# VHH binders against Salivary glue protein Sgs-5 (Sgs5), part 16

Target 1, 145 residues: Salivary glue protein Sgs-5 (Sgs5), of Drosophila melanogaster (Fruit fly) (p07701)
Amino acid sequence: GQAVQETKIEEKPVSEPEIESEIKNSTSVPSKCNIYYRNYQWALQDCVCRCFQNECLMQIESDQRKKEGRSPFVPVTEELCRSFICKKCSVGFPVVAEFPIPAPCGCNRKPGSIATERFYSLCHLLKFSAENSKPFLTYSYCWPF
Below, E stands for the ipSAE of ESMFold2; O stands for the ipSAE of OpenDDE; V2 stands for 0.75 times the mean of E and O plus 0.25 times the DockQ between their complexes.

## First folded at step 11 (VHH; framework vhh_vobarilizumab_d1)

Design q5 (from p1 with L107T D109E; at its last look DockQ between E and O 0.21; V2 from the best seeds 0.00; counts 0 for: pae O 3.4 > 2, unsure alone 62.3 < 65, placed apart)
Fold by ESMFold2, look of step 11:
Structure q5 (fold): chain B 145 residues (1-145), chain A 121 residues (1-121)
Amino acid sequence: as target 1 above (145 residues)
Amino acid sequence: EVQLVESGGGLVQPGGSLRLSCAASGSIFSINAMAWYRQAPGKGRELVAGITSGGRTSYADSVKGRFTISRDNAKNTLYLQMNSLRPEDTAVYYCAAEYSTPSGDWTYEYWGQGTLVTVSS
């Protein structure tokens, strides 16, 4: 990972870490799902709350976790999920995430754009995403060599 | 309570090899990522290599092609195979892990006592 540019969109404040936002033309998620379809799914990812953009995207990531031999997502209600949001995150291995930005009209399912944001750790990303009901499409570690 | 225990360090000649191990134990639900750091005398700590639960690896430029990071998910153990060792690899090596607990916290454990690697002619 790297920080290449800053967006002026105020919808993305992070509660603790310093974030550089990037807008890009395409997602790194190879998917048959409509990434702009907002049908939020709430689940526990290793006992921590996570919000998904829609069921299709959650299922793709669930299948990937199964291939890796990792625990499955546990579907829960939004209310229950919010009790599993970390209150404070330690700085850890930094991550970068892609967020879908709605089309200007706000129409569900209509193509918009992708924002790329960095976080001090997966905990910071999960906390930000769940607290703001702002699902991310994917993340990866951006090791600070 | 989680502990990281590094081992496998020692004295080796330039061009030699060592294999470091890091065992993670305690109340761990899952380990999402692990890494090796090192700290040479008079220097800050630097990231050497990282590995995700999915097996994706990343390396500092100074060790690419010489070091190999791997993990045994069943044993919560991280390895660093170090080949073609150079005097500049002399450092205390530490492991770090990002893990979750059964209580639903995501926590980081960055340092144990470390394991000393000395590369001298």
Scores: ipSAE 0.494, ipTM 0.756, lowest interface PAE 1.8, mean pLDDT 82
Fold by OpenDDE, look of step 11:
Structure q5 (fold): chain B 145 residues (1-145), chain A 121 residues (1-121)
Amino acid sequence: as target 1 above (145 residues)
Amino acid sequence: EVQLVESGGGLVQPGGSLRLSCAASGSIFSINAMAWYRQAPGKGRELVAGITSGGRTSYADSVKGRFTISRDNAKNTLYLQMNSLRPEDTAVYYCAAEYSTPSGDWTYEYWGQGTLVTVSS
C-alpha cells in the first residue's frame, strides 16, 4: 500500500494588498493655531469667497499654498467676499468637511468639538461655508462613497 | 482642458449586460479621479462608481456587485461594465473627471455629454 503523501499545500496567506488609502494629506491643522478661536476672516481663493475661523489658520494655509507654488489668499472684507460666492453649483464629486463647533459654554477659544458634514461638491461646501459664515478646517473627497 | 466622450449606451433587456466607454482627451495626466454618474428620468444625477488615479474603486450600494469601473491608461479610456441590468438602471450615464492644473489653485470637474442606457423588456 503506497502511502500517498498528501502534500499539504500551505496556502500562503494572500497578503491583502494594503489599500494604501492615499488619504490626500488632510492638511493637519497646524498645531500652532487655536481652531476654536473665532475671529472670522474673509479672503478670496482663486476668485471664490472663503471664510476662515481666524487669521492664524488663514495665514498658515496661505503660506502652505505659496510653498506649493499656488496663489495665496487675498484678504478682503466680508461684504466684498460675499459678492464672490458661487450662485449655482452643479453636482460634482462629494466632499466631507470638518467644522469647529464651539464649546458648550459658548466661550471663545475654549475647546469644543469637530463636526463632519458631507456636501455634494467642493462648490457646495464653499458656498455653504461662506453664506452661513461657517468656516471649515479641512475637507476631503468622499472616497469611497 | 479635458474632453470626455461617452459611448456604449443602448437598449438592453433585464438581466443583460452593457459596457460603457469614456474616451478622455486633453491634459489627461492631471486627472486625479474619474467617475460614472447617472440621471434617471425625473430624478437627480447620482454617483454610480468612481476610480482614483491610483486605481482605488468605489461603488454606489445600488450597483455594487453588478457594475465594475476600470481604466485603460494606454487608451485613455474609462469603462463601466454593467451586468445584471435592471429597469431601475435606466438613465443617462455621464463620465466625469476631476482635474488639477499644475499651475492652478483649483480643481475642476469635466463632464461628458452622456450616453443613454435603457433597460426594458
Scores: ipSAE 0.028, ipTM 0.389, lowest interface PAE 3.4, mean pLDDT 85
ESMFold2 (binder alone), look of step 11: mean pLDDT 77; pTM 0.771

## First folded at step 12 (VHH; framework vhh_vobarilizumab_d1)

Design r1 (from q1 with S100L; at its last look DockQ between E and O 0.34; V2 from the best seeds 0.00; counts 0 for: pae O 2.5 > 2)
Fold by ESMFold2, look of step 12:
Order: sequence, then structure tokens, then C-alpha cells
Structure r1 (fold): chain B 145 residues (1-145), chain A 120 residues (1-120)
Amino acid sequence: as target 1 above (145 residues)
Amino acid sequence: EVQLVESGGGLVQPGGSLRLSCAASGSIFSINAMAWYRQAPGKGRELVAGITSGGRTSYADSVKGRFTISRDNAKNTLYLQMNSLRPEDTAVYYCAAEYLTPSGWLTDYWGQGTLVTVSS
């Protein structure tokens, strides 16, 4: 038989990540916050720029990270945050994220729907979200077994 | 630079146990996720188990109930406890990680692999 050691070749980004999305009426994120309230907050997550839908959601996740012994979010201005967006992402462990879609009327705070989108790695998700000012509510790893 | 070093492989009889380790070293702010892959002779590489920084785990159906993935965040070390080993578990086992360095980049690296042989 054969045993092969493969090293991951870092690939230059030549196209936007492929996005597989689904639309649904409810979210898997357990939260008391209004997930449709657009009041964007910018912070650093482990020195990488992240945009949150609103302060309530940012605070809940910050509290959870503290319980897990992880670095807290560092609130910053949008301008400063953008200098901390990843320049290059390698293909890695894929993730799926939930994004809030505004109500049909476009009214802030009114219930809308949820888009589920997939990314090649957490880096790809964070880069996409920050570059497009499109906060995600939650993500999870979609392990390709 | 980040370096992943696997250890703990060897020859074991069917029904036996092994514990694999993977130590991550270098300039690392955080490791978002780690995983074990394996490659049997003449086969492609397949994912065995994954674990997040928060401790959530996931397993291939073929190893559920027999293998346990865990990590020690303070030591940046990943473990795979393999129980009730079968001949089809024979493979080179690889560690992989998704991490953030002082340069602010998230990257994936692979270790050299450690051979597990399950045979009478």
C-alpha cells in the first residue's frame, strides 16, 4: 500500500467564494435580540475585522466567548476595522453561516427571513462579511465526511 | 511559522487502543478548528473527526462511538483516542488546523502523519 504526506498549497484568490444559499423563516441562533435590527457594530475578533448586526448580538457573543476563555471582541470604528480584513484566504474547513434578510417592506426591526450560505473557511466568511458590510448571525463547521 | 507534529501511532491488534497526539507550535494567536484525517494504502485522504475551539466535536460515521477527539487549548495540542480498533482503521493519520498568526491571517497546515497498523 501507499502512505502519502500532502502539504496544502496556498491558492491565490482569483474569484469570489462559491455561495450555496437557502432561504428560511427562522434562525438556529438562540437569542433574545432582534436579529433584524440593523445597527452595525464593528469589532476585532482575534485581530480580524468583524461586522455585527447590532450591539445586542455582539454583546451576547462576547459574553459567550468570555465563558469559553476566548479573547473578547475589541470594538473599533469601521475605518480601523477595514485595515484588519484578511487579504488572502486558503481553502480550509468549510463553514455555513446564517444572514438576516430584511422584511419585504425593508423596515428596520421588522421580521424578515434567513439566508444560509456556505464558505470554504472561516477566513472566507469573515472577509466576505466585512468587505460587504453583511453581518452574519451565526456559523458552524460543515465537516465534509 | 506554525508546525504540527503527530505522534502515538504504532502496531496494535484488533480490538486494541491507541492515542494519537498533535502538537501545534509557533507564533499562534488562536486555533479556530482542528481535525484528524487518515489515508489508507491506495486510498484517498478522508476526514475522521473535527473539533472547534469551543469544544464542539463531529465524527465520521465509521468511527463514531469508537474514536474520541479532544484538544488542550493551553498546550495547542490535539488528541485522538482510538478504541476498538479494526483492520480497516489501518492508515496514516494526519493532523490539520485552521489558525490565526500575528500577521492576522487564517491558514491551514498539515502534519507529517503517523502510521497506525491494526493487524493480528
Scores: ipSAE 0.483, ipTM 0.748, lowest interface PAE 1.7, mean pLDDT 82
Fold by OpenDDE, look of step 12:
Structure r1 (fold): chain B 145 residues (1-145), chain A 120 residues (1-120)
Amino acid sequence: as target 1 above (145 residues)
Amino acid sequence: EVQLVESGGGLVQPGGSLRLSCAASGSIFSINAMAWYRQAPGKGRELVAGITSGGRTSYADSVKGRFTISRDNAKNTLYLQMNSLRPEDTAVYYCAAEYLTPSGWLTDYWGQGTLVTVSS
């Protein structure tokens, strides 16, 4: 009686490649500010209400506007700012915006994540941001579409 | 009120060049973005090129390397340099701009368009 040695083919577990989603933190946000520091600031951008994550981010962008020959932001109270929220938006150029998401612990200043959201226009973005007290870090136009 | 007026359209042979201009007039505070669109006969309006207030440009794949969008802020004028024109570029070209208004509104404005015909 020949003992047929059943060669147990050990199925090597195919290690699922961990798709390291390199969240390319390509946030073009200047490295000088903590984008996860929540200290909301309110200002007018050419008479439109805008909410900022913190003073550092507001100032950097304001200074950039000055360099470009644009009006700087005008700091105001939240109450006053909200009176300058766009009531209506026309058809505009679609934009994508980046929003800072808090760390899982909810702790301030701790690294979280970045969410990217698309809006029908910059007006829609600004309105959404101000109405919901959700500052965005940056935006870009969705060209071509 | 803000007005956009396109000019520079016309008849051109294949391989030719045209330069479109869009003059903006009226009470404007800030231009956030400007763009050229086109509408060919029997087709929908499509984006050709866009430019932000910061000077970032974008182009439709069909016009990349042939068209150049630029802006003169001092003159409130948008340009589209069109080189190596093709019959498929035949369309009415429209200027569009997004503006911040003193009333706290972001509005878009459109010109009446200028016809570009590329034909032998």
Scores: ipSAE 0.143, ipTM 0.563, lowest interface PAE 2.5, mean pLDDT 85
ESMFold2 (binder alone), look of step 12: mean pLDDT 79; pTM 0.788

Design r2 (from q1 with S100T L106Y; at its last fold request DockQ between E and O 0.31; V2 from the best seeds 0.40)
Fold by OpenDDE, look of step 12:
Structure r2 (fold): chain B 145 residues (1-145), chain A 120 residues (1-120)
Amino acid sequence: as target 1 above (145 residues)
Amino acid sequence: EVQLVESGGGLVQPGGSLRLSCAASGSIFSINAMAWYRQAPGKGRELVAGITSGGRTSYADSVKGRFTISRDNAKNTLYLQMNSLRPEDTAVYYCAAEYTTPSGWYTDYWGQGTLVTVSS
């Protein structure tokens, strides 16, 4: 009886290429900051109160303003900042803003989602953001409108 | 008070070019955005082109590739280069700007407009 040696062809598991879905986080936010790190900072933007998600984001945008020949942000206390919230906004150019939404766990620094909201003007956005302590990451004008 | 004064409008033939200017004057603290609008006879006012303080531009589809918005910050002047003009571009062109005042007010200002007529 010839023992037919069944050569067990070890099927090398074809490692499915992990399609790293590069979630191209199309967030125009500089990759240097954690957009989900909640450490709220308060500053004046052209004498108007603005709330920031964290110092890193504030600084990056402040530096960008300097490069553009604009006034940098002026860091202030929350209390002082709130005294510079716009009381009234005129009709202006409508804007869309991106807001960081916390992770479902509520944990700080963990990736959440981005919400996009439309406002009647930059003034309305700044007012909303400051009044509600809801920092936005970026905004754009809604052109054409 | 901030004033916007448009100039450069006039009569031009189809296919011609025109450059509009908008000079901003007054107590300017910060400009957030500027734009050109137009209003044709019997029509509503429509956006033509916009530019942010950071230099991002946007155009109406009807003028894309033909018009160019630009700004000279040193001169506080907004420009609209209009090429390949068409009869349908005939309108009063208005300059608009969103400003932040020293008191922390955000407001928009409008010029009086300049007439552009494209006719053979």
Scores: ipSAE 0.318, ipTM 0.697, lowest interface PAE 1.5, mean pLDDT 88
Fold by ESMFold2, look of step 12:
Structure r2 (fold): chain B 145 residues (1-145), chain A 120 residues (1-120)
Amino acid sequence: as target 1 above (145 residues)
Amino acid sequence: EVQLVESGGGLVQPGGSLRLSCAASGSIFSINAMAWYRQAPGKGRELVAGITSGGRTSYADSVKGRFTISRDNAKNTLYLQMNSLRPEDTAVYYCAAEYTTPSGWYTDYWGQGTLVTVSS
């Protein structure tokens, strides 16, 4: 089926995605993984390209999806993954995502900061993340009541 | 092609209860989120409640404490339990879903909806 845009008469507009719209010093992601360790893992999430910050974070989400009875991630190369990035996204249910920002030194594994960014849909988030090799740590729906 | 089919609407008295269902069918890889919208005569569609694949729910202030959204991921079915119904809840109720298929990624809203009338 075709995508249908939500009615916007009672909905506050969701701004265009920004690379860095809000900075904070902590994340809602479990502390078991080093969220600043860049060891990108590429996989298909239901035939759509997804880039993970590292294997630890990918495994946590994989375990949660298994508990929920959802389809597993399909590990692929970056090259193959990029052919599965959505070409166009329609406005949908908006999301907010957390992105790790490297330490000022740029050193891998060193603590940095966290940016939060808003997107018009999960599709927009996944597209942005994969196209820019900028994995997000977590996301949540910010329902447009 | 994906189809969303709403059911369970009807005529109820104020204070009554009703349970809506929405069945999703077709070549669906995953449903990431689902929601109920409603549209009263002469008004725009408004979001009533949303639910994620992980089960997190959210509600419009006007329905909190009275309505409960839930989903059965195995059956790709969405529910809305509506209690303590009021005349202002009268509307056509529509379900919406964010999903993936072999052909792409969609947020879709389809079908005739299901009419809920709350009247004495």
Scores: ipSAE 0.590, ipTM 0.807, lowest interface PAE 1.3, mean pLDDT 83
ESMFold2 (binder alone), look of step 12: mean pLDDT 79; pTM 0.791
ESMFold2, look of step 16: ipSAE 0.581; ipTM 0.795
ESMFold2 (binder alone), look of step 16: mean pLDDT 79; pTM 0.788
OpenDDE, look of step 16: ipSAE 0.259; ipTM 0.649
ESMFold2, fold request of step 23: ipSAE 0.578, 0.557, 0.526; ipTM 0.812, 0.788, 0.776
ESMFold2 (binder alone), fold request of step 23: mean pLDDT 80, 79, 80; pTM 0.796, 0.788, 0.798
OpenDDE, fold request of step 23: ipSAE 0.214, 0.268, 0.245; ipTM 0.620, 0.667, 0.645

Design r3 (from q1 with R56S; at its last look DockQ between E and O 0.28; V2 from the best seeds 0.39)
Fold by ESMFold2, look of step 12:
Structure r3 (fold): chain B 145 residues (1-145), chain A 120 residues (1-120)
Amino acid sequence: as target 1 above (145 residues)
Amino acid sequence: EVQLVESGGGLVQPGGSLRLSCAASGSIFSINAMAWYRQAPGKGRELVAGITSGGSTSYADSVKGRFTISRDNAKNTLYLQMNSLRPEDTAVYYCAAEYSTPSGWLTDYWGQGTLVTVSS
């Protein structure tokens, strides 16, 4: 049978991420790429729109996904990508993501800081990132044990 | 539509082993993560173990070293190998999945559950 305490999944309208974001000086992303270089790349991650900070970062993650036997990213234009943004997301397995914050001067490539933000699911993260043109550097599941 | 079908539950003595399975079927493009939850009578549902599409695993402290989560991507099947079972492991076990469909949506779903009883 069905779980007796299971409540219908209540899909939320488009909403902001959780308000537990933090600012820090470093990231867990490998330093092979300049994480502060803004050269946005748009691609489909399993038919869902994703924005990358730059091509170097996209390629690193693409290579990692190939090693893990997952589908590659499909490069697309920003316009096409935006038609693949999820309209509704269910609350699911929460994720935490790191976002690059530009240096105060706004100079491209110059080191800035890292913001950490939590999302209700990967879907929420991808939706937020794509809608706001705010690429994340990395994410991980924050399992709620 | 996606279905999660759980199996492998039953009655087992303390110290015994059991292997749970959860088959995912339907119009799915990819499964981002899967997990096992359990709910003992009169208690809330709790996360037991999780596994990502990349194979990374995590476990509740109460089951570390005794339970092993795994998945077979070719069969879209999630497994939970439960060893050294204890009476406190008695619960209905549920699988859950986060997946995307060809329509580009990520959706979560729950199975019907399978009962595990560890009887002394």
Scores: ipSAE 0.583, ipTM 0.797, lowest interface PAE 1.3, mean pLDDT 83
Fold by OpenDDE, look of step 12:
Structure r3 (fold): chain B 145 residues (1-145), chain A 120 residues (1-120)
Amino acid sequence: as target 1 above (145 residues)
Amino acid sequence: EVQLVESGGGLVQPGGSLRLSCAASGSIFSINAMAWYRQAPGKGRELVAGITSGGSTSYADSVKGRFTISRDNAKNTLYLQMNSLRPEDTAVYYCAAEYSTPSGWLTDYWGQGTLVTVSS
């Protein structure tokens, strides 16, 4: 009886190339602000209502806009801001936004987590954020989709 | 209101290069993002490359490493440098901009397109 040596071809696991989704460096929220400090601020971004997690984050982004030659944010009351929420949004460029999630204890200023959500456009993001009083920390365009 | 006018399209041989331009007019400071799209015959419109107001860029996988999107703010012009062109790059190329209106509306503006033909 010839023992047929079954040469167990060790299928070398083809290491699936880790598609390093180069999540291009999400614009690191400037380390100068506590992203989990909830003190909601309201301002107009190019005449569109925007809600911010706190004044520090609002100011940093406003200053960045100035450096870029863009209009700074215009601080307003929540009531006035909501009157500038877009009623309709056109189909635009899809965006991904980061939202601060509170700590499990619900405590202010304590570290929580970050949620990432996709929107059909910046308009949709701004509308969602303002209508629900849910500020986002940053956004990026998600091309291609 | 923003107007976009594409130029620079034409006939080019495979492996050749072409530079598209998109001249933007109007309230350009309120543009949040700009992009190049293309539409090949019988196909849908697809994103080719995008650039944010902050200068962040993105590319379709099909053009990555071959195409470069850039913006000259002083000239109010968007560019698409296309190198190593292929027959499959044949399409009408459109410039697009996301614009914040003074009325608090975000809208997309499109150019009329420019034809790029890659053929031997």
Scores: ipSAE 0.278, ipTM 0.684, lowest interface PAE 1.7, mean pLDDT 87
ESMFold2 (binder alone), look of step 12: mean pLDDT 78; pTM 0.778

Design r4 (from q1 with S58D; at its last look DockQ between E and O 0.63; V2 from the best seeds 0.00; counts 0 for: pae O 3.0 > 2)
Fold by ESMFold2, look of step 12:
Structure r4 (fold): chain B 145 residues (1-145), chain A 120 residues (1-120)
Amino acid sequence: as target 1 above (145 residues)
Amino acid sequence: EVQLVESGGGLVQPGGSLRLSCAASGSIFSINAMAWYRQAPGKGRELVAGITSGGRTDYADSVKGRFTISRDNAKNTLYLQMNSLRPEDTAVYYCAAEYSTPSGWLTDYWGQGTLVTVSS
């Protein structure tokens, strides 16, 4: 046989859990939810499709929206929700979002890791999340000063 | 149709103060974030301050401590209190907002601008 020692031996790991640092900005309401519990909920957020990791997390955000005087989420099926995904997004105020990454075993509820991703606008984030069935936990504006 | 209207600009001496207002009107479901930008003569438009629906604020370093952004959610009005004004603050100031409409679009709108001139 033939032994090959080339560049492929040099590790170049880009793990999803280590792509970016965890960014959590939990406000006044402590989260008692299991962020790794996958029980997807589909709803309309001001007529735009939104996918939530689970009911507990959706309720926390609903409570925060009530404190801000904003409209409640309208629960819908996944199929109906997908007809409310924005087809095109313009550049807006950039956002960064946190996504739960499942444990390697795939076991529901088991702790995994957190990845962060940046988007050109909230529209881009919502579109990506709904199209790929990848709920985000939180987002914040990263103002381009 | 959504409309943003700025007001409150004018001529002021260095060290003076002005308060800018931006009124949002039209068919708006909700406003997610609002911001003030400015554009000096011969320069590009730059972000001055931003505010979220939850009240979190952020500022450019050049104005931090002198300018205060705020909003009145009941009136859908954005404010910029500008104190200790300097000649380099001379610019057209624009209001921008990210909002949702009943048609289900999440879009940005810009106002017409209001001129602030700081000179002695």
Scores: ipSAE 0.548, ipTM 0.780, lowest interface PAE 1.5, mean pLDDT 81
Fold by OpenDDE, look of step 12:
Structure r4 (fold): chain B 145 residues (1-145), chain A 120 residues (1-120)
Amino acid sequence: as target 1 above (145 residues)
Amino acid sequence: EVQLVESGGGLVQPGGSLRLSCAASGSIFSINAMAWYRQAPGKGRELVAGITSGGRTDYADSVKGRFTISRDNAKNTLYLQMNSLRPEDTAVYYCAAEYSTPSGWLTDYWGQGTLVTVSS
């Protein structure tokens, strides 16, 4: 009786290639700030309420505005800011905005994703952002539409 | 109140050039963007060219390479240089601007328009 040695072929677990989704952080946001750090700041942009993801982002953009000869942001309390939310928006120029989306774990400062949303105007964007406490990172006008 | 006044429209032959101007007057606090629109007979109003406060420009595909939008902030004037004009460019051209107001509003202002006619 020849003992047929059943060679147990150890199926090496095929390590699923970790698709490192290179989230190409195509955000034109300066690398100096953590865009996923949630520490909401409130300020007036030309007397309109704006919510920021954090102080670093607010400051960078404020400084950029100064360089462009524009008014800097005026930091205010959330309560005061909300009183300066636009009640009505006229027909404006369409804009696209980038919103930071938290990491799946919900952890602060951890990398998440970027959502891009289109709005009818900058007024609509600012209103939406402030009313919902959803800061955007950047916006651009989108022409033509 | 902010007023926009267009000028420079007229009759031009195909292949010709025109330069439109839009003079902004009134209480101007902050301009976020300006643009040229046009409305051809029997058609809707369409965007032709836009310029942001930062100087970024964009154009409708139909005018790209032929039209140039520019702004002189010192003169509070927007320009549209139109070259190689075509009959299909015939329209009333409107200047528009988005402004920040002290009342916490972002408002758009429109000019009355200037007629551009491209005809042989």
Scores: ipSAE 0.030, ipTM 0.451, lowest interface PAE 3.0, mean pLDDT 85
ESMFold2 (binder alone), look of step 12: mean pLDDT 79; pTM 0.786

Design r5 (from q1 with S103E; at its last fold request DockQ between E and O 0.41; V2 from the best seeds 0.37)
Fold by ESMFold2, look of step 12:
Structure r5 (fold): chain B 145 residues (1-145), chain A 120 residues (1-120)
Amino acid sequence: as target 1 above (145 residues)
Amino acid sequence: EVQLVESGGGLVQPGGSLRLSCAASGSIFSINAMAWYRQAPGKGRELVAGITSGGRTSYADSVKGRFTISRDNAKNTLYLQMNSLRPEDTAVYYCAAEYSTPEGWLTDYWGQGTLVTVSS
């Protein structure tokens, strides 16, 4: 048995693919960081606002981007970051993301669980995450073949 | 404005090969993912293959093992190497890209298409 979580995201009426969520106890992201430590960091990922769970996770992903020859994240204030949130998203390539869910007590740093949520596109994921201050740990494209 | 231009289509015999290209131009900051779609005459578009900026690829079952998607990130160019072509591969092939702009938009766009005809 798994608990199923359905998330509601703001979509344009023309296209609203079905969203399916799932709760699990572990992430697919290998990390030396505490993924349940909430210390939100705001940065631009290629000029689009991104909220990170904490500094450790942001730095690990930034270092990986450098190894891949991609630009690192540009740290900004929350206020500035929010002006770089996409206002409108088109239907695009669907993605699935992992979100840390706090322990039942809500205590910071305590191990909780992982929600897996699907989005109509990376734009929808980034918009949802930034607007709701709900950082994701990782994402991947779930191509709709 | 962003533009995607496909090329490399043509007439080819069954069992033959073609290489399609898609050049992306315009105000593009980065391309997060690209894909090839195809549309046979009088039918809907279907996804053929996708590729991420990190190089991860995925394919429709009908083309797996025969088609290879690749991209040149420096040139913002997408390729589709099509081998062992079959008559059912006849279609207009479109590229699509998910990209970010310097203005902070993250959106998709379709190319104009290139025709591939596989027949004896």
Scores: ipSAE 0.539, ipTM 0.767, lowest interface PAE 1.5, mean pLDDT 82
Fold by OpenDDE, look of step 12:
Structure r5 (fold): chain B 145 residues (1-145), chain A 120 residues (1-120)
Amino acid sequence: as target 1 above (145 residues)
Amino acid sequence: EVQLVESGGGLVQPGGSLRLSCAASGSIFSINAMAWYRQAPGKGRELVAGITSGGRTSYADSVKGRFTISRDNAKNTLYLQMNSLRPEDTAVYYCAAEYSTPEGWLTDYWGQGTLVTVSS
């Protein structure tokens, strides 16, 4: 009786390539910072008060400005910053800004959502943001007007 | 204060090319954005192209693929390269800049304009 050695072909499980769908979170915000970490910072942007979500975001944008040959942000106290809020805004270029919305639980650092809002100008955006202590993450000019 | 002076306008044939320049003077380091606008006879002023301080550009659909906005920071000059010009591109072209003042104001400055005429 010839024992037919059934060569059990071990089917190597074809590891399905985990398509890590890199959800390219198209958020133009640098991935280095937690955009939902609320630790408000105040600085002057070209002598105009600006509120930031946190120091990390402020610094990244400040460094980007330096690379562009622009003035960096000048960190200041909230009180001093508010004295540099624009009292009036002229007609300018419309902008769209992204605002971090807290998680439903209200917990700091937990992922929330992003709201997009349109403003008549950068002046209007900065004024709104500073007056209401609502930092925006980024803004873009929305052309055509 | 920022002053903007346009140049390079003129008469050109359909299909031709023209390059506009806008020289900026004053506290130009505080410019946040610049743009080209145009106003045709009997029409309102419309955006043609814009550029942010970070170099992001935008174009009107009517000029997309034909016009190119650029900025030379070393020369403090904004450019509009216009190719494949059409009669409907005939207008006064204006340079504009959004400016941050030391007093904490954001305002727009405009040039006097330069006439571009596209005609056979």
Scores: ipSAE 0.343, ipTM 0.730, lowest interface PAE 1.5, mean pLDDT 87
ESMFold2 (binder alone), look of step 12: mean pLDDT 79; pTM 0.790
ESMFold2, look of step 13: ipSAE 0.478; ipTM 0.722
ESMFold2 (binder alone), look of step 13: mean pLDDT 80; pTM 0.797
OpenDDE, look of step 13: ipSAE 0.198; ipTM 0.605
ESMFold2, fold request of step 15: ipSAE 0.483, 0.478, 0.392; ipTM 0.748, 0.755, 0.707
ESMFold2 (binder alone), fold request of step 15: mean pLDDT 80, 80, 79; pTM 0.796, 0.794, 0.793
OpenDDE, fold request of step 15: ipSAE 0.238, 0.112, 0.208; ipTM 0.650, 0.536, 0.621

